# VH-VL binders against MAM domain-containing protein 2 (MAMDC2), part 24

Target 1, 162 residues: MAM domain-containing protein 2 (MAMDC2), of Homo sapiens (Human) (q7z304r168to329)
Amino acid sequence: IECDFEENHLCGFVNRWNPNVNWFVGGGSIRNVHSILPQDHTFKSELGHYMYVDSVYVKHFQEVAQLISPLTTAPMAGCLSFYYQIQQGNDNVFSLYTRDVAGLYEEIWKADRPGNAAWNLAEVEFSAPYPMEVIFEVAFNGPKGGYVALDDISFSPVHCQN
Below, E stands for the ipSAE of ESMFold2; O stands for the ipSAE of OpenDDE; V2 stands for 0.75 times the mean of E and O plus 0.25 times the DockQ between their complexes.

## First folded at step 13 (VH-VL; framework fv_trastuzumab)

Design p5 (from p1 with heavy chain Y33W; at its last look DockQ between E and O 0.21; V2 from the best seeds 0.00; counts 0 for: pae E 5.3 > 2, placed apart)
Fold by OpenDDE, look of step 13:
Structure p5 (fold): chain C 162 residues (1-162), chain A 122 residues (1-122), chain B 107 residues (1-107)
Amino acid sequence: as target 1 above (162 residues)
Amino acid sequence: EVQLVESGGGLVQPGGSLRLSCAASGFTFSDYWIDWVRQAPGKGLEWVAWIYSSEGYTRYADSVKGRFTISADTSKNTAYLQMNSLRAEDTAVYYCARDYYDRSGWEYFDYWGQGTLVTVSS
Amino acid sequence: DIQMTQSPSSLSASVGDRVTITCRASQDISSYLNWYQQKPGKAPKLLIYAASSLQSGVPSRFSGSRSGTDFTLTISSLQPEDFATYYCQQSYDEPYTFGQGTKVEIK
């Protein structure tokens, strides 16, 4: 479940295809015409990579972009951390869900609004006693939802400090 | 050719109601935002509201929130502005405009109607 | 709300003159800035979008530029049909806001 998105396999994370809203690999040679995308959090350089969603092609505001992790393979409980950046002044909702094999879908975290233009650290109490996946979900509520970026997912088998 | 035609303006007393219409043609109505923008006599322009008819989403300026309702009938390619609890400061020419959001992410009003005058006076 | 400070409020010019109108946004709005022309009794007409893109059908004497939060509309050589009121408008965030307008009058 840990991932810095620097490998081409993306740690097994998969974007659920949507005609309008999708997670893409950012960084490297990626350029955004209307948004100022950040440097990746891992290397703090133009060569690093992260995941991002851009609302530029959004047609349906209730559509969501989902980045889905592989199923966990062993029981785990602790603190799930990740860095994220939300473009300010835009209508978007960034959330983290869990989903088990039975289809139980639960929100375990939601980004506070208004966002910060810098990389933000999220620490989420996470428990997966049986196989489940985490889903990073971005929803846009207006024509200018901006971008959401995600990087450096990590897990510690201790409770979150904050 | 893209056209927007406003109607429904007139004289109304304070506290009264009025419903404006914006008939659109020459484009796929449901693919665009439609906005209302008003202009008080001799003054500048003020954005009022927009609707994305294919989804039914709407946004309002704080000055009209709770009093005005924007809606649309896609079968008629027509947007509406229901104005309730009208005030003297609502007196203005009301324009509807096509709100274009292009593939580059830029947004602008590329087509406007001729406007319809709403006068709120006792 | 984002404030658009437009200047000057009015100016007098002659045919052939170079005319410059400016707008300053109260915050970074990227290039989400449009310019409109309005003649008496008529609806506004889009001239420039995305700070510097010329709308189709608009004469090339009109141009727009951006420097940070400062935006400029330039008419390189004023024509008789250009006497009108001009407005800037930010489309970065709701509520969309307009500048106060600049009336370009005959000298």
Scores: ipSAE 0.216, ipTM 0.752, lowest interface PAE 2.9, mean pLDDT 92
Fold by ESMFold2, look of step 13:
Structure p5 (fold): chain C 162 residues (1-162), chain A 122 residues (1-122), chain B 107 residues (1-107)
Amino acid sequence: as target 1 above (162 residues)
Amino acid sequence: EVQLVESGGGLVQPGGSLRLSCAASGFTFSDYWIDWVRQAPGKGLEWVAWIYSSEGYTRYADSVKGRFTISADTSKNTAYLQMNSLRAEDTAVYYCARDYYDRSGWEYFDYWGQGTLVTVSS
Amino acid sequence: DIQMTQSPSSLSASVGDRVTITCRASQDISSYLNWYQQKPGKAPKLLIYAASSLQSGVPSRFSGSRSGTDFTLTISSLQPEDFATYYCQQSYDEPYTFGQGTKVEIK
């Protein structure tokens, strides 16, 4: 479930296809005008790659973008960490869920209201005693929802620090 | 250049209705949000509603929700504010404004119309 | 709703004075704050967006700054055309709210 999104691969993560709002690869270069992020933002100067979702293409309220991990293959417990950047003041919700093979969701983390200026580290206690998917979800409340970016997902079998 | 012109204000009885118009020129109407902002006599500014005409998204302040409807006709570059069940406290100068929202997330009202006065009185 | 509290409600100043107007948000709004100028009988005019960015065509004597939830509009050398009412406005969350205004009058 670890991924740095470099080398143009998604580490087995899949985007749950949605006609309007999906996770995309960002960074590296500007190859697609529809992928251009806001001016003077770190995304343009970032040399590495990351995943992002942008609300500029939202067509309906309650649109949700989901990035889904492969099922876990062995029991695991510890700390799931990742870096994120979010425009919280523009009304979006960024959450992390687990989903078991019966299809039941559990929210294990939700973004607080960060300053929207830098990459933030999230550390989430994670337990998968049986096969589970990890789901990064962004919900937008309209076209002014801003963007969310995600990078450097990693796991440690040691409990989260504080 | 960029211009917004309100019209349709006037005197109306409590419980009555009135429709305001905001005629826009000098910019691509469908690329911007249009907001209504009102100012009661001797008071400050209060945001009322916005519309994003390319997709028909709208939002309203709680004080007008259910009574006011914002709409747009993109072929005429015009936004409208239909005001129903008017109350004395709706008395104000109503401005329409271009709501600049860039993809970096910054948002502000960069151009305003001259305003149109709505008076709700017996 | 996010409340925006301006101070002072009014002030009296002379041409050439340095004028400072403060606006406090009831919660963290990052830098999502704009400043507007309004003259009697006229529509508001945008001066500052994103707390400190000067709108095109606005004289450089105007500046904005942020410290936490406190925001400041400064006019470095007041001119005759600057006697007006000034409003701050947050664009962080709906409903977008304005301060009550600060009237800058001739001393």
Scores: ipSAE 0.088, ipTM 0.651, lowest interface PAE 5.3, mean pLDDT 82
ESMFold2 (binder alone), look of step 13: mean pLDDT 93; pTM 0.940

## First folded at step 14 (VH-VL; framework fv_trastuzumab)

Design q1 (from n6 with heavy chain S103T; at its last look DockQ between E and O 0.62; V2 from the best seeds 0.00; counts 0 for: pae E 7.7 > 2)
Fold by OpenDDE, look of step 14:
Structure q1 (fold): chain C 162 residues (1-162), chain A 122 residues (1-122), chain B 107 residues (1-107)
Amino acid sequence: as target 1 above (162 residues)
Amino acid sequence: EVQLVESGGGLVQPGGSLRLSCAASGFTFSDYYIDWVRQAPGKGLEWVAWIYSSEGYTRYADSVKGRFTISADTSKNTAYLQMNSLRAEDTAVYYCARDYYETSGWEYFDYWGQGTLVTVSS
Amino acid sequence: DIQMTQSPSSLSASVGDRVTITCRASQDISSYLNWYQQKPGKAPKLLIYAASSLQSGVPSRFSGSRSGTDFTLTISSLQPEDFATYYCQQSYDEPYTFGQGTKVEIK
């Protein structure tokens, strides 16, 4: 589950294909002055990488983008942390779900609003007593969807401090 | 040529109502947000509301929420601002503006009407 | 709400002068900052968007820059037609908020 998205394999994370909205790899090149997208959190440079969703091609307000982790391979419980950015004033919802092999789908975190343009730290209590995947989901609920960026996922086998 | 023309301003008493119109031309009306921005005499600018006419989606400033209603008639390329329960502090020149929301996410008011004056006074 | 603190409120300058106007956002708004010019009895006119992008048709003597939450509008060489009031505006979040304005007057 831990990932800084700096390797080509993206730690096994996969985007669920959607005709209009998808997770993409951001960074890796000189930033366009007209781009709203951030620098990566890992290296804080234009050459670093992260994942992002952009609403540029969203056609329907109910459309969602899902970034799915590999299945966990051993029982684990503790604090799942990650950094994220959400464009303020935009019509999107950023959530974290778990899904087991039986298809049980549960929301375990949802981004608060309002925020700011900086990288935000999320800390989520996470328990996977049996194989399951985590799903980073961005849902759009209005015409101004903006972007969501994700970077530096980590796990600690202790409870979250906050 | 992109044009926006406001109308409907005038003198009203406190508690009264007024409906402003913004007639747009020179662009595909439904592809843009239309915003109202007001300016009290001798003061700065205050955003009031916007509408995304293709879907009827709207947002309002807290100062006018529950009292003002923004709407649009795409067949007429016209946006409206229905103002109810008017107060003295609503006195201002009301501008409608084309709100360009780029695919990149940048947003700005690239075209403005010349405004219409609303005066709320006893 | 995001506050935009604009300075100065007014300034006097001569034709040919370099003029600088600043706005500070109360929080990180990235580059979601626009600059407008308004002349008496007229509607505002867009000059700069996305902090530093010059709107089409605007003279190149106008430029915008960003440093964190500080934004600057610069007129490299003031022209007679540039005497006006200037406003910054954040488009990061609703409600969209404007600076208090800077009146550029002839010295």
Scores: ipSAE 0.429, ipTM 0.834, lowest interface PAE 2.0, mean pLDDT 93
Fold by ESMFold2, look of step 14:
Structure q1 (fold): chain C 162 residues (1-162), chain A 122 residues (1-122), chain B 107 residues (1-107)
Amino acid sequence: as target 1 above (162 residues)
Amino acid sequence: EVQLVESGGGLVQPGGSLRLSCAASGFTFSDYYIDWVRQAPGKGLEWVAWIYSSEGYTRYADSVKGRFTISADTSKNTAYLQMNSLRAEDTAVYYCARDYYETSGWEYFDYWGQGTLVTVSS
Amino acid sequence: DIQMTQSPSSLSASVGDRVTITCRASQDISSYLNWYQQKPGKAPKLLIYAASSLQSGVPSRFSGSRSGTDFTLTISSLQPEDFATYYCQQSYDEPYTFGQGTKVEIK
């Protein structure tokens, strides 16, 4: 479930397909010439990669983009951490969920306010005693919802210090 | 040639209502946001509201929320600002502006109308 | 709401002078900062978007820069037609807020 998104690797993460809003690889050699996006966290340069989602093509109220991990393969408990960036002040909800094989969907983290325009660290207590997916979700209210970027997902088997 | 023309300003008493129009031409109306921005006499600029006419999305400044309604008639390339429960503090020149929004979130008002004066006084 | 604080509120300068106007945001807004010029009796006109990008048709004597939450509009050689009030405006968070304006008077 760890990923730095380099070498065009998604580390098994997949979009839940949506006709309008999906997570894409940002940074590196691939870019949208009409978009000015952040530098990646891993290399802090335009050469590094991250995942992002942008609201510009939202056509329906409450459009949702989901980036879904592979199922966990062994029991694990500890601290899930990641870096994120969110555009200040536009209505988005950026959340982290778990989903088990029975379909139980549980929110384990939510950005409690738009962050600043820099990369922010999130540390989330995570427990997967049985196979689970981790889901990064952004809900948009319209096309001015801005972007969310995600990089450097990692896991530590010790509790979060926050 | 991009043009925006406001109309409908005038004198109104407190508690009254007024509807402003913003007639747009020279661009595909449904591709852009239209904003209202006001300027009280001798004061600075205050954003009021925007509409994205293709989907009907709207947003309002807190100072006007619940009293003002922005709308659009795409067939006439016209945005409207319905202003209800007017107060003396709403006295201003009201501009409509084309709001250019890029994929990256860069946003700016690249074309403005001439403005229409609204005076709220008893 | 994000407060935009401009300084100075007014200034006088001679033709040919280098003029700087500053704008400070009350929080990080990245480069989501625009500059407008408003001449007496007219609507505002966009000069700079994205902190430093010059709008088409604007003279190259105008430039913008950013350092953290501090933004600067520079007129490298003031001309008589630059008599106006200048506003910064953040486009990071609704409500989109403007600075209070800087009136530039030509000596």
Scores: ipSAE 0.013, ipTM 0.600, lowest interface PAE 7.7, mean pLDDT 81
ESMFold2 (binder alone), look of step 14: mean pLDDT 93; pTM 0.943

Design q2 (from n6 with heavy chain S103N; at its last look DockQ between E and O 0.40; V2 from the best seeds 0.00; counts 0 for: pae E 9.8 > 2)
Fold by OpenDDE, look of step 14:
Structure q2 (fold): chain C 162 residues (1-162), chain A 122 residues (1-122), chain B 107 residues (1-107)
Amino acid sequence: as target 1 above (162 residues)
Amino acid sequence: EVQLVESGGGLVQPGGSLRLSCAASGFTFSDYYIDWVRQAPGKGLEWVAWIYSSEGYTRYADSVKGRFTISADTSKNTAYLQMNSLRAEDTAVYYCARDYYENSGWEYFDYWGQGTLVTVSS
Amino acid sequence: DIQMTQSPSSLSASVGDRVTITCRASQDISSYLNWYQQKPGKAPKLLIYAASSLQSGVPSRFSGSRSGTDFTLTISSLQPEDFATYYCQQSYDEPYTFGQGTKVEIK
C-alpha cells in the first residue's frame, strides 16, 4: 500500500478506466506556468511524480474516478497516511474506501472542506484482517470539479495520533 | 463582440423586491458561468452569485443566501437576479460578468456589464 | 472566507513611474489570483489572471507575479490612462473575494 509514485509500476495501483475521468500520473516534466497542478510532495521538484484526477473532460456531474491498490497480503492494522491536494471551491468529493474479495465496500475517510492549496496530510485508521484493497475515489457533483492530487502513501502499525 | 447589459435597477424600500436582468451577446451563453458582483457606493467589490446555465447550478454569497435567486433563460441569453427582502446594505451597483472557467482550472471575470444601480432606502 | 489584504490603499505617481501594488492572501491560494482595473463610473476590467497571465489586449507594461501568498501587480511605466483603482481577486474558493483596492492618482 505504501507508495510515493516515483516508480513506473506505481506500487501496483491501478486506475479504473472511465470514459471521461481517470487518475493520471502527474509531474515528471517542467511544469507549465499555466497549469494548476501541484508540484510533487516527495521531492518537491518538477520531476517528481504523484497521482491526480482532473475534471477537464467530465461530461456528467456524477462521474467517479477510482485509484485501486493491490490486495493486502498479510493482516495489518494501524494508521494509513497520505498527502493530498484538493482544489477549493469545486464540486468534488475525495474519499477513501476499502473493498474486500467479497465485494464489501466501505468508506473509511472523507476529505474535509475547506482546505488550502498546500499538500494536506491525512491519517486514517486502517484495518485489514484479511485481503482487501483501498480505493481512492473522487466523485464530481457539480460543474466546477477541479482536481485532486495524491502522493506519499505510508502505513504505520500504530494508531493514528490525530 | 462579447457584451453584457444589466437592467432592472432602481429605488426600493427595505423589505422590497427587485429583479435584475443581464442580457448577454457575442458568445455561447450556455458555455459560461455568469456571475453577479456588486459595489456599494465608494466601496470595493463583492461577489454575489454565479450560475451555470446549461445545468442550472448556482452558488451564493452568505450575505444574500436565502434572499437572492440567480437564474437564467438560455433561449434569451439572459441571466437574472431576483432580490427579495432587500436591505440598506444591498445598495450597490450590480454588475454581471462572464465567468470564464478554463479547462485548466483558472477562473476569472473577463467581461463585465456597465452595471445597474440598486438603491434600498426608506 | 479567504481574506485579500491589498496595499497600499492609495498612491500618487507620475507618468513614467514604476508602480507596484501588493495583495496578500490569508491562505495558500496557489495562483488563483486576478487583477482588475476600474475607472470612475466604469466596470472593472481584467488585466491579469492566474497571477501572471496577461489578458489579451492589455498592454505589456502590466505584469503580475507571485511569491507564496504575496501577489504583485506592476506597471513598468505609468501612462496617463493608467490612473485608476486596481483590485486583486482570489478565485480559489467561494466566496470569491477582492482586495480593498488601490487608487493610483496623479502626483
Scores: ipSAE 0.529, ipTM 0.863, lowest interface PAE 1.5, mean pLDDT 93
Fold by ESMFold2, look of step 14:
Structure q2 (fold): chain C 162 residues (1-162), chain A 122 residues (1-122), chain B 107 residues (1-107)
Amino acid sequence: as target 1 above (162 residues)
Amino acid sequence: EVQLVESGGGLVQPGGSLRLSCAASGFTFSDYYIDWVRQAPGKGLEWVAWIYSSEGYTRYADSVKGRFTISADTSKNTAYLQMNSLRAEDTAVYYCARDYYENSGWEYFDYWGQGTLVTVSS
Amino acid sequence: DIQMTQSPSSLSASVGDRVTITCRASQDISSYLNWYQQKPGKAPKLLIYAASSLQSGVPSRFSGSRSGTDFTLTISSLQPEDFATYYCQQSYDEPYTFGQGTKVEIK
């Protein structure tokens, strides 16, 4: 469930395939012909990596991109933390869900008017008493929906400090 | 060579209507946003509206919402600004501009037309 | 709406001078700031995007910088063709807003 995205691997996270919008690896030496994103959070340099999704390829009203964790393997409860960046002034909705093996979704966090385009820390109380997935979701309302970037997902078995 | 050419400006009475055209050439029209930006005589620049023609998405400044409509015809590589219920404060040179939007969120107007003057006066 | 406060409103300079123009945003806008040049009777022309990135075909004497919510356009050695009005523009939130302009005049 923890990932800093630095070895060009996704720590078991996968996209739910969408013909128009998906999460990609950004930063580092990976060339991005349509993106000039800021430095990653972990290393704060051009050589660091993060995940991002951008609205430039949106073809349909309200398209969504989902980045899905592996199923949890043992009961766990505590604080799920991550850093995110949202381009301000653009229509998108960035949310975090859990999904059980029966497919039941529960929203556990939503970005609420983040303050700026810098990296923001989210701390989310998380409980997985049975196997479940964590889903990072961005919904776009059109091609000027901006981008969302995600880095440094971590878990602590203690309550969030807020 | 990227070119944008505005037309349709003129003198109109308050409450009247005009339609401006922005003829584009030298680039793939459907890949870019087209914006209208206006400049009152001797004044600064004011963003008016944009359109993304491949999907028909639009946005408007509050000062023109409900009165102006931006549209496009991709077969003619042309954007339009339909201006209704015109007021004296709408008097300006109207520019169309190509709006380049990067995946990183950077956005800028990299090419502009020469503008067309709209005068709203009784 | 994000207010862009540009200063000075005008300045007088000689060919060869270093010229600086400042633009202050009413809130944090990261580096979502562009600079345009406009000559009388002509359309604006993009100089700088993303606060500091030079547009293709723009002379290297133009540069942009950011310090917090303060942005600066610098012309390192003013040329005769640089006498114009300069505008900053934020692309952070709609409506996209411009500064009121800085007129650079011949001394």
Scores: ipSAE 0.006, ipTM 0.547, lowest interface PAE 9.8, mean pLDDT 81
ESMFold2 (binder alone), look of step 14: mean pLDDT 93; pTM 0.941

Design q3 (from n6 with light chain Y92W; at its last fold request DockQ between E and O 0.57; V2 from the best seeds 0.00; counts 0 for: pae E 2.3 > 2)
Fold by ESMFold2, fold request of step 17:
Formats: C-alpha cells, sequence, structure tokens
Structure q3 (fold): chain C 162 residues (1-162), chain A 122 residues (1-122), chain B 107 residues (1-107)
C-alpha cells in the first residue's frame, strides 16, 4: 500500500484505461519542455517518478481518471498518506475513494486548495475491515483544468495526526 | 500579423446592455483562448472571461457571472461579450487578448487589442 | 482569490538607470507569473512569461526572477521608451489576477 512510483508495475496500482482521460507516469527520464516547469526540471524530478493527470491531454471532460490500488488482503486501519500537487484547483477535483468487492463506492477525502504549489502532504483515516480498493480520482471542469500530480503513497497503522 | 480589434463600446444607463466584439486575424482562431480583460479609469487590470471556441467552453469572473456572456463565431474569427444588467462598476476600457495555454498550465496573454471604452452612467 | 501586490506604486528614474519592480503573491504560485508593459492610452504588452522567460521581440535589458513568492522585473538600463506602467499577473489559478501596477516615470 506504499508506492513511490519508481517501478513500471506501480506497486500494483493501475490506471483504469479509458479513451478520454487517464493517469500517466511523469518525471524520471520522460522529458517534455512544455510539460515541466523550468524550476522543476531538476535532478530530483529527473530521478523521481510520480503519477500525473493534465487537462491538456483529455479528450472529453465527462469522464474521470482513476488510479486504483490492489485489493487489500487483510483487515487494516490507520493513516493513508500521500503527496500531491494541484494547479488550477478551481477547475479540477482530486478525490480519494474506497470501493469494496460489491462495488460500494465511498469518498474518503477530497483535496482542498493548498496554499503551497510544492508537494503537499495529505493524511487520510483509512479503514479496510474487508477487501477493498483505494481509488485516486481526477475530474476536470474544462480544458483549462490544469494538472494533478501524486507521489509517495504510504500507510501507517496508527491514527492520522490531522 | 496577429491583430485583435475591439468594438461596441459606448455610453449606457445602469441596468442596460451592450455587446462588444473582438475581431481577430493573423492566427488560427480556434486554436487559442480569447479573453476579455478590463481596466477601470485610472485603475489596474481585471480579468473578465475567456472562451475556447473550438469546443465552446467559457469561464467568468465572479463579478460578472450571470450578467455577461462570452461567445464566438469561428466563421468570422470574432469573439463577443454580451453585457447585461450593467452597473457603474463595469465602467472600464475592455480589452480582448489572445490567451496561450499549454501543458503544465503555462499561460499568458501574448496579443491584446486596443480596447473599447464602456461607460455606465452613475 | 490570489492577490498580487506590486512595489513600488510609482517611481521616478532617469534614462540609463537600473530599475527594479517587485511583485508578491499572496500564496505560492510557483513560476506562474507574467509581466506586462502598458503605455498611456495603449494596450498592455507581454514582456516576461513563466517568471523569467522573455517574450519574442522584447529587449534583453528586461529580465525577470523569482524568490519564493516574490518576483522581480528588472530593466538594466532604462530607455526613453520604457516609461510606462508595469503589471504582474498570476496564471496559477482562476481568477487570473493582476498587481495594481507600477508607474515608471521621468525624474
Amino acid sequence: as target 1 above (162 residues)
Amino acid sequence: EVQLVESGGGLVQPGGSLRLSCAASGFTFSDYYIDWVRQAPGKGLEWVAWIYSSEGYTRYADSVKGRFTISADTSKNTAYLQMNSLRAEDTAVYYCARDYYESSGWEYFDYWGQGTLVTVSS
Amino acid sequence: DIQMTQSPSSLSASVGDRVTITCRASQDISSYLNWYQQKPGKAPKLLIYAASSLQSGVPSRFSGSRSGTDFTLTISSLQPEDFATYYCQQSWDEPYTFGQGTKVEIK
């Protein structure tokens, strides 16, 4: 349930492919002058990978991008944490859901607009008493929806401190 | 050469309506956003609205939502700003600008028109 | 809304002077800041985008830089055509907001 996205299997996380909007791997050896801020084109972003959704690549805005965890294998409860960036937060929604094997779909977190453009820490109380998936979801409200980036997912069996 | 020409400004009573035009040339109109930005006399710049004509998406500043409507006619390379329920606070020079938007959200207004003055009597 | 505060509101300078104008964002906006020049009775003109990139056709005496939420426009050697009002503008999030302007005038 921990992932820094440095391996191609993404720690078992999968993007739910659809023709309109998808999560991509960003950073590392993937280079695009127009996709990377000048001050962000550093050795840290050069070596590190993250997951990334950008409205400029979206075909139709009716769909959402979904990054889905492996199904949990044992009961667990604690704090799920991750780092994220949001640009143009007025035109996108970044949310975290759980989904059980019966398809029960529940929002457990939604991004507020952070005051910091750098990576922001989120800490979310997470309980999986039976097998379930965690789903990171991005929706854009239009073609200027900006981007969302996600990295460094981890879990601790203790209560969140927020 | 990229050109933007505003027209349609004038005097209007509070509660009245005006329609501004922004005639564009020298670029593929549907490839860019067109923005309206206004400047009250002796004051700074305030973003008003944008349109992306290829798909008809629009956005508005809170100060004008529900009163102003931005639209475009791609066959004439022209954007419009329909201004209803005008208030004294809407008195300004209205500029249209070409809005360049790309991946990672890089964005700027690289070409501007000369502006058209709207005066709302108070 | 993200507020952009420029300093100073106005300044007087002579031809040949080095001029600096500061713009501060009310929150972190990374490098999503543009600079515009506006002469009296004229439309704004883009000078700098992405905090430090010169727009095509802008003289090299103009430069931009960023330190945290503080952004600086520098004119290394002021020319007669540079007397104008300068605006910063953030493009991090809607609504796009401008600083109040800095008027550069003849001393």
Scores: ipSAE 0.452, ipTM 0.787, lowest interface PAE 2.3, mean pLDDT 85
Fold by OpenDDE, fold request of step 17:
Structure q3 (fold): chain C 162 residues (1-162), chain A 122 residues (1-122), chain B 107 residues (1-107)
Amino acid sequence: as target 1 above (162 residues)
Amino acid sequence: EVQLVESGGGLVQPGGSLRLSCAASGFTFSDYYIDWVRQAPGKGLEWVAWIYSSEGYTRYADSVKGRFTISADTSKNTAYLQMNSLRAEDTAVYYCARDYYESSGWEYFDYWGQGTLVTVSS
Amino acid sequence: DIQMTQSPSSLSASVGDRVTITCRASQDISSYLNWYQQKPGKAPKLLIYAASSLQSGVPSRFSGSRSGTDFTLTISSLQPEDFATYYCQQSWDEPYTFGQGTKVEIK
């Protein structure tokens, strides 16, 4: 589940297909004259990559974008960390879920409001005693949804410090 | 030509009410946000509220929440600001502005009305 | 709320002068920053958006730049019609907030 999103395979992370809103790869010197998006956290350069959701594609203000990890392959417990930033924020909710093979879906983290343009560190207690996937979810609930960016997911088999 | 015209300002006593209007023309009203921004005499600018008339969403500054209501009549291309429980500190020129919003990109007030003066005084 | 600290509050300049006005954001707001010009008794006018993009119809003597949380509006050669009050405004998050303004006066 660790990933810096610098490889084409994206560490096996995939979108739950949505006809409108999905997670995209940002960075890599891809520029849009109408977009003000961040530089990646890994290299802090134009060539680095990250994942992001842009509300520009929202058609319904209850839509959700989900980025789903591969299933864990060995029991693990510790601190799951990642960097994120949220532009705007009154009309989006950024959360982290776990889901097991039985379909048990649980929210284990939710971003605080408001956000800023700096990369924020999230540290989440994570336990996967059997195969589970993590799901980064952005839910839109209004018209000014802005963007959410995600980068540098890591895991440490120790309790989170904060 | 894009144009916004405010009206409805005047003198009102503390605790009173007033309703401002913003008549828009020269663009598709429902495609844009309409914001109210106020300016106390000799002071700077303060954002008050916005409305997205195509979906009916509204947002307010904390200073006016519970007292002001922004609304719109798309058939008239007009936005409104109902101001209740007015206070002396609400005294200001009230501008309506066209708010262009693009996620992860541009957001700005590209067209403004001439403003309408609201004076709250006993 | 995000505070925009604008400086100076006022300045005196002559026609032809290079004028710079600065706004500092209380946090990182990326390039979500706009500049407006306001003349006495008139509504504000958009000059620059997205920190450095010139609004259509605005003279090229106006420009905007960003360095971290510092934003600068520059008038390369001040013209008679440029004497006015200028405001920065962040559009990163609500509530949208403005700098306190800079009055550019004739020296």
Scores: ipSAE 0.882, ipTM 0.946, lowest interface PAE 0.7, mean pLDDT 95
ESMFold2, look of step 14: ipSAE 0.438; ipTM 0.785
ESMFold2 (binder alone), look of step 14: mean pLDDT 93; pTM 0.944
OpenDDE, look of step 14: ipSAE 0.538; ipTM 0.864
ESMFold2, look of step 15: ipSAE 0.349; ipTM 0.764
ESMFold2 (binder alone), look of step 15: mean pLDDT 93; pTM 0.943
OpenDDE, look of step 15: ipSAE 0.819; ipTM 0.928
ESMFold2, fold request of step 17: ipSAE 0.393, 0.449; ipTM 0.775, 0.790
ESMFold2 (binder alone), fold request of step 17: mean pLDDT 93, 93, 93; pTM 0.942, 0.938, 0.940
OpenDDE, fold request of step 17: ipSAE 0.717, 0.789; ipTM 0.908, 0.923

